# Ledger of designs, part 42: VHH binders against q9y6x5

Target 1, 379 residues: q9y6x5
Amino acid sequence: LPPKLLLVSFDGFRADYLKNYEFPHLQNFIKEGVLVEHVKNVFITKTFPNHYSIVTGLYEESHGIVANSMYDAVTKKHFSDSNDKDPFWWNEAVPIWVTNQLQENRSSAAAMWPGTDVPIHDTISSYFMNYNSSVSFEERLNNITMWLNNSNPPVTFATLYWEEPDASGHKYGPEDKENMSRVLKKIDDLIGDLVQRLKMLGLWENLNVIITSDHGMTQCSQDRLINLDSCIDHSYYTLIDLSPVAAILPKINRTEVYNKLKNCSPHMNVYLKEDIPNRFYYQHNDRIQPIILVADEGWTIVLNESSQKLGDHGYDNSLPSMHPFLAAHGPAFHKGYKHSTINIVDIYPMMCHILGLKPHPNNGTFGHTKCLLVDQWCI
Key: E = the ipSAE of ESMFold2; O = the ipSAE of OpenDDE; V2 = 0.75 times the mean of E and O plus 0.25 times the DockQ between their complexes.

## First folded at step 17 (VHH; framework vhh_surovatamig_d1)

Design v3 (at its last look DockQ between E and O 0.84; V2 from the best seeds 0.84)
Fold by ESMFold2, look of step 17:
Structure v3 (fold): chain B 379 residues (1-379), chain A 122 residues (1-122)
Amino acid sequence: as target 1 above (379 residues)
Amino acid sequence: EVQLVESGGGLVQPGGSLRLSCAASGFTFDDHSMSWVRQAPGKGLEWVADIWQSGSEKYYVDSVKGRFTISRDNAKKSLYLQMNSLRAEDTAVYYCARESYNWLRGFSFDHRGQGTLVTVSS
């Protein structure tokens, strides 16, 4: 009867949505389990970096997935849609599904978590779906529950990823109460479907389930644009990533590029790599560019005077708008317990504990999550 | 090859109505959410409305709620925007846009047409 864990991510689920919208199904899930009201994610507050931080317990500088768009200065490689499956990008860390399935009599399954379709250290998730945003939640749920019920060796660690509310948060903006309430109701229905399916299959009582997210969402506006072209000619740099954290590779003297940018906007901080605040843990990797530009909350860096989004993320990880939540239910977790905050890197050592795995060196602190767990003394 | 062709724009007085159409070709229309976006003179692109694949989910920016209605006909591979109670601030080029989402790229409009001009003025 090995311990089992299903890790679920609803992309872009801002923590305060729980206070500001109704979630009857998610609230029932929380009532029977635990809630962490705010999870402090890693900088930059983007999808791939934070999903990899959850499963490795590492800051972005340590696991090497430092953004959704990257350039590796040593190898001259660019990270993009067409090559995001190259193990080169992922091999600076060992995600939990690799450690899990290297144990005797265990396997791992994934319905679309970043990295699960990559042979990281020559090990790919035992069962997985290739990423395809057109695949319904129901089909993802069918596959993951089939694998949890029917696999030999048994699946003991599984992931499930869903694109909402990130997609709608970008499109409609998190402050559009009418639009977002309808979107979030649909997501709550999917959580209801998840719980119901696990109950019907006899999995619910003995499966540990974590429902979490990678980041939040902040409101953007056409009134809050930073026009980079007004400050510097395109020919002076290569743009690796644009907004809200621009990654700038100078083509000319770095100091000259910095000087052209430093007074570009009062709503943007400009950092030389060595001057990036230590609290970001975002300095010690060759994939972090020599200059980064960090927009203030709700500001958008653009190359022209337009933006396509009403909501965005990637901002300073101290901002509450960037924080997701974490809820969990199962035999490892208390019932009815609420916890204020953890760091997103703390999730990894907690999951390793639940699964009986020895964690790799990481930045998480097991003590931060002990109060969630029934087998720990909360002190 | 993906093609989106807008029509139905024109000059109209405040309080008037227009119906925009968009003919889609070169892709499986039923598999995509679709948007109307607009660009006022000298301004950035503004999302106006979208409609999900089946047509059952429709969303609007606050400034057009109650005045505009988005619809689609999947059999005809067509997207529509009924624009009522038009105001001067609705003056823009209106684009039919195909939505795209990828976990790396995020949300974007991966194709749009050439647009149709709507001018609201007396």
Scores: ipSAE 0.774, ipTM 0.904, lowest interface PAE 0.9, mean pLDDT 93
Fold by OpenDDE, look of step 17:
Structure v3 (fold): chain B 379 residues (1-379), chain A 122 residues (1-122)
Amino acid sequence: as target 1 above (379 residues)
Amino acid sequence: EVQLVESGGGLVQPGGSLRLSCAASGFTFDDHSMSWVRQAPGKGLEWVADIWQSGSEKYYVDSVKGRFTISRDNAKKSLYLQMNSLRAEDTAVYYCARESYNWLRGFSFDHRGQGTLVTVSS
């Protein structure tokens, strides 16, 4: 049988939730599969950059989705929630569902995933749902499993996305133990529903399933705000992205803007584009603005507006609070194996291997995931 | 046009009770989770309670648990906050707020009313 893979993302599922809360269904899933306890995600620990890194194996500077809000100075185009479907933004990379679908007798499906409703390199997923936060998990699950089970050519790669626990993390804050406990229980129940659905359809034994996330969540506070208006007049720059990593497009001399911002707060690092730390792999793309501001963990960059969020993400990708996890089950994976850490870009070459796809050039290291796979030798 | 109109605020003694109401219009009410938020004098906006679309899920900030009850009537497009055992620290302008989530934009209260003042004082 041709290999099949379902990639599931629960947005904002912080890795250490697994240690601090109970997940009966997810733990059972892990018991019969594998767990990577921490996944180091890409620098701006935001939704679109990280989801695209998962499916391309590339750092942000290479796949071109460098933030949830972007600006291209040459074309004068903006990327935001109102215009995220222009292939222009996505075509700097080839996501795995495109590679998969271009193979003989294979198709891809998505309910949902960033970029899956966009023709990338003139290819769009054979089956997909447009993003709609009002669509229930049940409906998404029903569609994706129907496609996996009944499609011709067969769906061999599918994605499933859900907005929790990110939404609740923002609203309640990750340190609200009682409220987050309730939210996370709901997530675990959804995992139970997923597993049950797959078993009912006879897919469980033959389908490879990866459950992961794009980023974690850190606690924010009204007492930890960085007000840019106190440091620089907003007429001197255009704000492309705000918090916790601000992208600044100067309207005056870049050096002058930098000098006004460099000492704005002891809880914020200010970088010229050429001085961005190498470890972020966040420099070699024209969509990265001339100046970026990086707030310390738990600090929020604001203008004259007050933040209403009790949790946020997007901070330094070395912070444990920003890290998601990865669990997997299926014929490609061992049973009862736990691994400490991988890079998020490592997921792509692993998925390509499982599906028998030739990977495009990428930043992942297949060797980092070999121990998860039954057909590989593990040192 | 999305509209949220709060009512029911007033002056009350410590230990007293008030019931706030919010009338919603201009959108599909049952498609959104709704929140009460408040702003005390000299402080920032604080989330107080929310109720999810179906009304089955209710969440509260710790300081109001056991004292406040959020509810909704989707047929009437109305949100309520029953406040019992009021304390001086509950003094604030209370706002009805519509929740919004987008995987790119994130979470926000994209609309709120004009607010209703609750003053708890002896």
Scores: ipSAE 0.909, ipTM 0.960, lowest interface PAE 0.5, mean pLDDT 96
ESMFold2 (binder alone), look of step 17: mean pLDDT 83; pTM 0.838

Design v4 (at its last look DockQ between E and O 0.75; V2 from the best seeds 0.80)
Fold by ESMFold2, look of step 17:
Structure v4 (fold): chain B 379 residues (1-379), chain A 122 residues (1-122)
Amino acid sequence: as target 1 above (379 residues)
Amino acid sequence: EVQLVESGGGLVQPGGSLRLSCAASGFTFSSYSMSWVRQAPGKGLEWVADIWQSGSEKYYVDSVKGRFTISRDNAKKSLYLQMNSLRAEDTAVYYCAKESYNWQRGFSFDHRGQGTLVTVSS
């Protein structure tokens, strides 16, 4: 039987939720598979960049999806909810589903994942759903399992994306134990349904399943606001993205804009592009704006005082609150093994190995994931 | 255009009750989660409760759990907040808010009403 892989993301699933909340179904999944307790994601710790890093093995500067909102000065294009389908934005990398379905006798399927409904290098996922948050988890799961079971050529790589706990983490805050317990219980029930459906359809024994996430969530507060309007007039810059990493395109001399911002708050770091710390791997792409503002954990950059989310993400990727987890089960994986950490870019070469694909050049290190895999010697 | 009109606020003694209403128009009400948010004098906006599209899922901020009940009537395009055992710290302007979520834009309140004042005073 050809190797098959289902990649599942529950958006905004902070790694320490596993310790602080009850997940009987996910814990059973882990018990019979592997767990990576913390995945070190990429800066900025936002949804689109990190989902694309998982499937390309590349830092954001290298794959070109550098934020959820972007601007390209040469083409004058904006990347936004209304303009996220233009292949221009995605073509700086080749995601794993493209490589997979170009092999003989293989196809790819997606019940949503950032990019799977875009013709990247003129190639779109063989089967896909357009993003629509109104589509239930059950319908997404039904479509994916139908494609895994019934397609010719066979679907060997598939994705499944779900918006929680990100949506609720923003609304209720990660530290509201009662509300988040109810939300996370519902997510655990969905994981139970996933496993049960795969068993019922005869997929469970021969399908490799990865359950992971793109980032975590940190608590925010009305007491932790950084008001840009107190420091600089709107007319001096174009705002490409606001919080917690603001992307600033100066309309006047760049140094003057920097000087107006650098002492705006002790809870915000202001970087000229050339001064962005090397550890972020976030400098070498034209889509990264000349000035970025990076709020401290739990601080929110605002233009005016207003209502705020109770949770947010996008902060420094060294922060444990920004880290997701990875769990996996299937014939490629050990049973009952726990691993402390990997880098999110390491997931791509591991997936390529499982599927027998030649990885494109990437920033991941296959050796970091060898101990998860039964066919590798973990020294 | 989206319109949200709150009513039912007023002056009440501690331990009393009030029922807030919100009439919605200009959008498909049953397709959106809805919230109550409030603003106490000199404070920022505070999320109070939300209710998902069908009305079966309801969530509350800790300070109001067990005292407030959110509800909706999709046929009447109406949102409600039953407030019991009111306390002085519940004094605020209460707003009906329409939720918006997208995996790229994130979560926000894209519309809210004019608000209705609730004053809890001994």
Scores: ipSAE 0.742, ipTM 0.889, lowest interface PAE 1.0, mean pLDDT 93
Fold by OpenDDE, look of step 17:
Structure v4 (fold): chain B 379 residues (1-379), chain A 122 residues (1-122)
Amino acid sequence: as target 1 above (379 residues)
Amino acid sequence: EVQLVESGGGLVQPGGSLRLSCAASGFTFSSYSMSWVRQAPGKGLEWVADIWQSGSEKYYVDSVKGRFTISRDNAKKSLYLQMNSLRAEDTAVYYCAKESYNWQRGFSFDHRGQGTLVTVSS
């Protein structure tokens, strides 16, 4: 039988939640599988970039989803919440579900994973749900498990996405222990439901399951705001993305715009595109704007508008508060093994190995995940 | 068109009570979590309380816990905020807000009413 893999993402699940809250279902999952305590995600630590990095093994500059909001100066196209289904944005890479879908006697399924409702390289999952935040986890779970169980050709790769605890993290702030405790308990219960459903269907023993996230969450405050309007006139630039990493498209001389912004706040770094730190792997793409602003952890870039969010993400990917975790269970994985850290791009070559797929060129290192796998030597 | 109309605000003494109401229209009310937010003079917008779709889950900001109660009637497409033991620091314009989530924006309030003024003063 071909191997099967379910990739699950709980958006905004900060890694240290595992240390600060109780997760009886997830801990049981981990006990019978493996845990990577911290996953270093890509810069920017946002939803679209990181989810696409997971399934491509590429840094943002290579897969082309460089932010949740983008602009292409050549085509004059925008990528935003109202326009995210144009294959133009996604076709700079090949996600794993496409690779899998193109294999003989295999199909892919998706429940709300970013990019899965878009034909990429003229290929779309045999089974998918259009994104709708109003659809319950239960319905998503029911669909994905039904497809895993009854499809022909068989679904061998599936994705499942859920918006929590990101939504709550934004609303309550990650430091609200009482409210976040309640939310995280619900997440753990959903994991319990997932496991129970898989057991009921007889999938549990043979299905590889990865539970991960795209980023963490940091506490924000009304007292930590950077107002760009105090530094530069709005007529001098177009804002492509705002906070905590702003993408600036100058309408006047770039140097002049840079000079107006470079000392705007001691809590914000301003980079010309060519001066973006190499460690971000965020330079070699035309969709990256000429100037980017990077706010310090917990600071919010605003215009003449106040932010009501008590938590946010998108900050420096070296910050622990931005890191998610990875847990896994199934025949491909050891039992009771914990690993300290991997890069988020390392997940792709691992998944390809598990599924017996030839990986596309990627930035991941298979060696970083060898210790998680039963068929590999751990050095 | 989504509409949210708040009512019930007014002047009240410290320790007093008010009940705010919000009438919703133009969307499937029962499919969305709803929030009360407030803006005090000279301050930014602050989240106060939310109630999830089913109505069974309620969350509050720390400063109002034990004093405020959020509720909803999905049949009437109405949101309520019972405010007891009011304090001077509760003085603000209170807004009914529709919650929204998507991949790009994450969490947001995509609609908010005109607000109702609550003034707590001796």
Scores: ipSAE 0.902, ipTM 0.959, lowest interface PAE 0.5, mean pLDDT 96
ESMFold2 (binder alone), look of step 17: mean pLDDT 82; pTM 0.823

Design v5 (at its last look DockQ between E and O 0.75; V2 from the best seeds 0.69)
Fold by ESMFold2, look of step 17:
Structure v5 (fold): chain B 379 residues (1-379), chain A 122 residues (1-122)
Amino acid sequence: as target 1 above (379 residues)
Amino acid sequence: EVQLVESGGGLVQPGGSLRLSCAASGFTFDDYAMSWVRQAPGKGLEWVAEIWQSGSEKYYVDSVKGRFTISRDNAKKSLYLQMNSLRAEDTAVYYCAKESYNWQRGFSFDHRGQGTLVTVSS
């Protein structure tokens, strides 16, 4: 009976939503398990980089998924939603499902996690769904539980991804209490459905379940725009990514481009690659562009166009608004335990321990998560 | 290919009413949630209302709740916004928008029409 783990992500679930809204089903889950109140994620605080950091234990510079939009100057390849399945982008790391399913008598399943539909090191998740936002949570849950219950070799690691509250956080902004309350109640109902389904199928008592997220969300405003066109002509650079961290590839001397940008706004920091703060761990990869622009919380970098979302993420990872939470339940975890904080890269070595896998070299620290686990000496 | 055409805007006094329409073509209308978004003079886009595929789920920004009603006719591929008790702050260009979400790109109002101007003035 090998240990089994289901890793669940609700995209964009800001840690303080747990304090500010009611979650009866999630609170019951936590009561019987563990909670980490704040997970310190990695810079930049975007979806693909942080989901890959969870499953590799690596900073973005080390796993190579450095943004949702990227350019590799050596190969001249572009990463976008139309070509995100090229293994070239993903092969700088080995995610946990690859290591898991290469073990004797094990397989992996995925109901949509970034990378699980890609043959990373010629290995794709044993069972997977291609990404499709139109597929209901119920259908994702039915597929993943069918695979957990009926597969040979058995599925021992599985993922389940859901787009909310990220989609609604962008649409309404996190400060819209009425609409966000409705959205978060629906998410809590889905967590209730998850638990009930696992109980009905006889999986609940012996399956380890982690519920977490990749980042939070901050409020944006039409009054907080940084107009890049007012500072620099388009002809001087190629724009790889725009907001809230712009990735700038100079077409002329990069010091000249830097000088045109450095005083553009008091609400934006401009970094040459070599001057990116060490605390970001965001420098040592060819996919990080020579100049990045980092907007202050709640500010939006725009061209000569005033369109904006009402909520966004991607900001400095020191901001509490960018931090998700982690909750877990199952035979590996204590019951009723709360922990203040871990780093998002710490999740990977913890999962490897639970599954009995040898972790690849990574940036996580197993000791940060020991107090969550019943088989570890906490003190 | 995707086409959204808004109509029904105009000049109205405070407290008045207007009904906006949107004709959709070039995509499977029934498969998508639809929104109205607006842009006040000198401002950015603001989400106003959304309606899910079947038409049974409707949601509004706080400032219009109780005054505006969104509806859709899937057979006619049409989206509507009934605006009652109009106020000066409702003055904007109103756009019909197809909602889109992608886990890499995020939430977007990728496709919207040319808009219809609503002016609320005494």
Scores: ipSAE 0.583, ipTM 0.831, lowest interface PAE 1.3, mean pLDDT 92
Fold by OpenDDE, look of step 17:
Structure v5 (fold): chain B 379 residues (1-379), chain A 122 residues (1-122)
Amino acid sequence: as target 1 above (379 residues)
Amino acid sequence: EVQLVESGGGLVQPGGSLRLSCAASGFTFDDYAMSWVRQAPGKGLEWVAEIWQSGSEKYYVDSVKGRFTISRDNAKKSLYLQMNSLRAEDTAVYYCAKESYNWQRGFSFDHRGQGTLVTVSS
């Protein structure tokens, strides 16, 4: 039988939630599979960049989804929640579902995932759902498992996405133990539903399943705000993205804008594009704006509008609070094995290996995940 | 057009009670989680309580737990906040707020009403 892989993402599931809360269903999943405790995600620890990095193995500067909101100065195009289906934004890389879809006797499915409802390189998944936050997890799960079970050509790669615990993390803050405990219990129950559904359909033993996330969540406060309006007139720049990493498009001389911002707050680093730290791998793309502002952990960049979020993400990808986890189960994976850390781009070559796909050039290191796989030698 | 209209605010003594109401229109009310938020004089907007679409899930900020109760009537497109054991620090304009979430945009209160003033004073 051809190998099959289901990739599941719970948005904003911070890695240390596993240490601070109980997850009976997820722990059972891990017990029979593998766990990577921390996944170092890509800079700007936001949803679209990291999800695309997972499925391409590329840093943001290479796959071109550099933020949830983008601007291209040449074409004058905007990328946002109201305009995200133009292949122009996605075609700088080839995601794994496209590679898989182009193989003979294989098809891909998506119960939501950034980019899955867009024809990338003139290819779209045979089965997909348009993004709709109102669609229940149950409906998403039912569709994806139906496709995995009954499709011809067979679905060999599938994605499943859910918005929690990100939404709740934003609302309550990750340090709200009582409210987050309730939310995380619900997430664990959904994992239970997933496993049960797979077992009921007879897929559990043969399906490889990865459960992961794109980023964590940091506690924010009304006492930790950086107001840009106090530093620079709004007429001097266009804001492409705001917090905690702001993308600034100057309307006047770049140097002048930079000088007005560079000392705006002791809790914010201001970078010219060419001075962005190399460790972020966030420089070599035209969609990265001339100036970026990076707030310290827990600080929020605002204009005159007040932020109501008690939690946020997008901060430095070296921060533990920004890191997700990865768990996996299936024929390709060991049982009862735990690994400390991998890079998020390492997931792609691993998935390609599992599916028998030739990977496109990528930034991942297959060697980092060898210990998770039964067919590999672990040094 | 989304409309949210709050009512029920007023002056009350410490330890007293008030019940706020919000009438919603212009959207499918039962598809969205709703919240109460408040703004005290000289302070920023603060989240107070949330109720999910079905009404089965309720969440509160710590300072109001045990004292406030959020509820909704989807048939009437109404949101309520029962406030008991009111304190001086509860003095604020209270707003009914519609929640919105998008995986790309994130979380926000995309609409709120004009607000109703609650004053707790001796």
Scores: ipSAE 0.753, ipTM 0.891, lowest interface PAE 0.7, mean pLDDT 95
ESMFold2 (binder alone), look of step 17: mean pLDDT 82; pTM 0.821

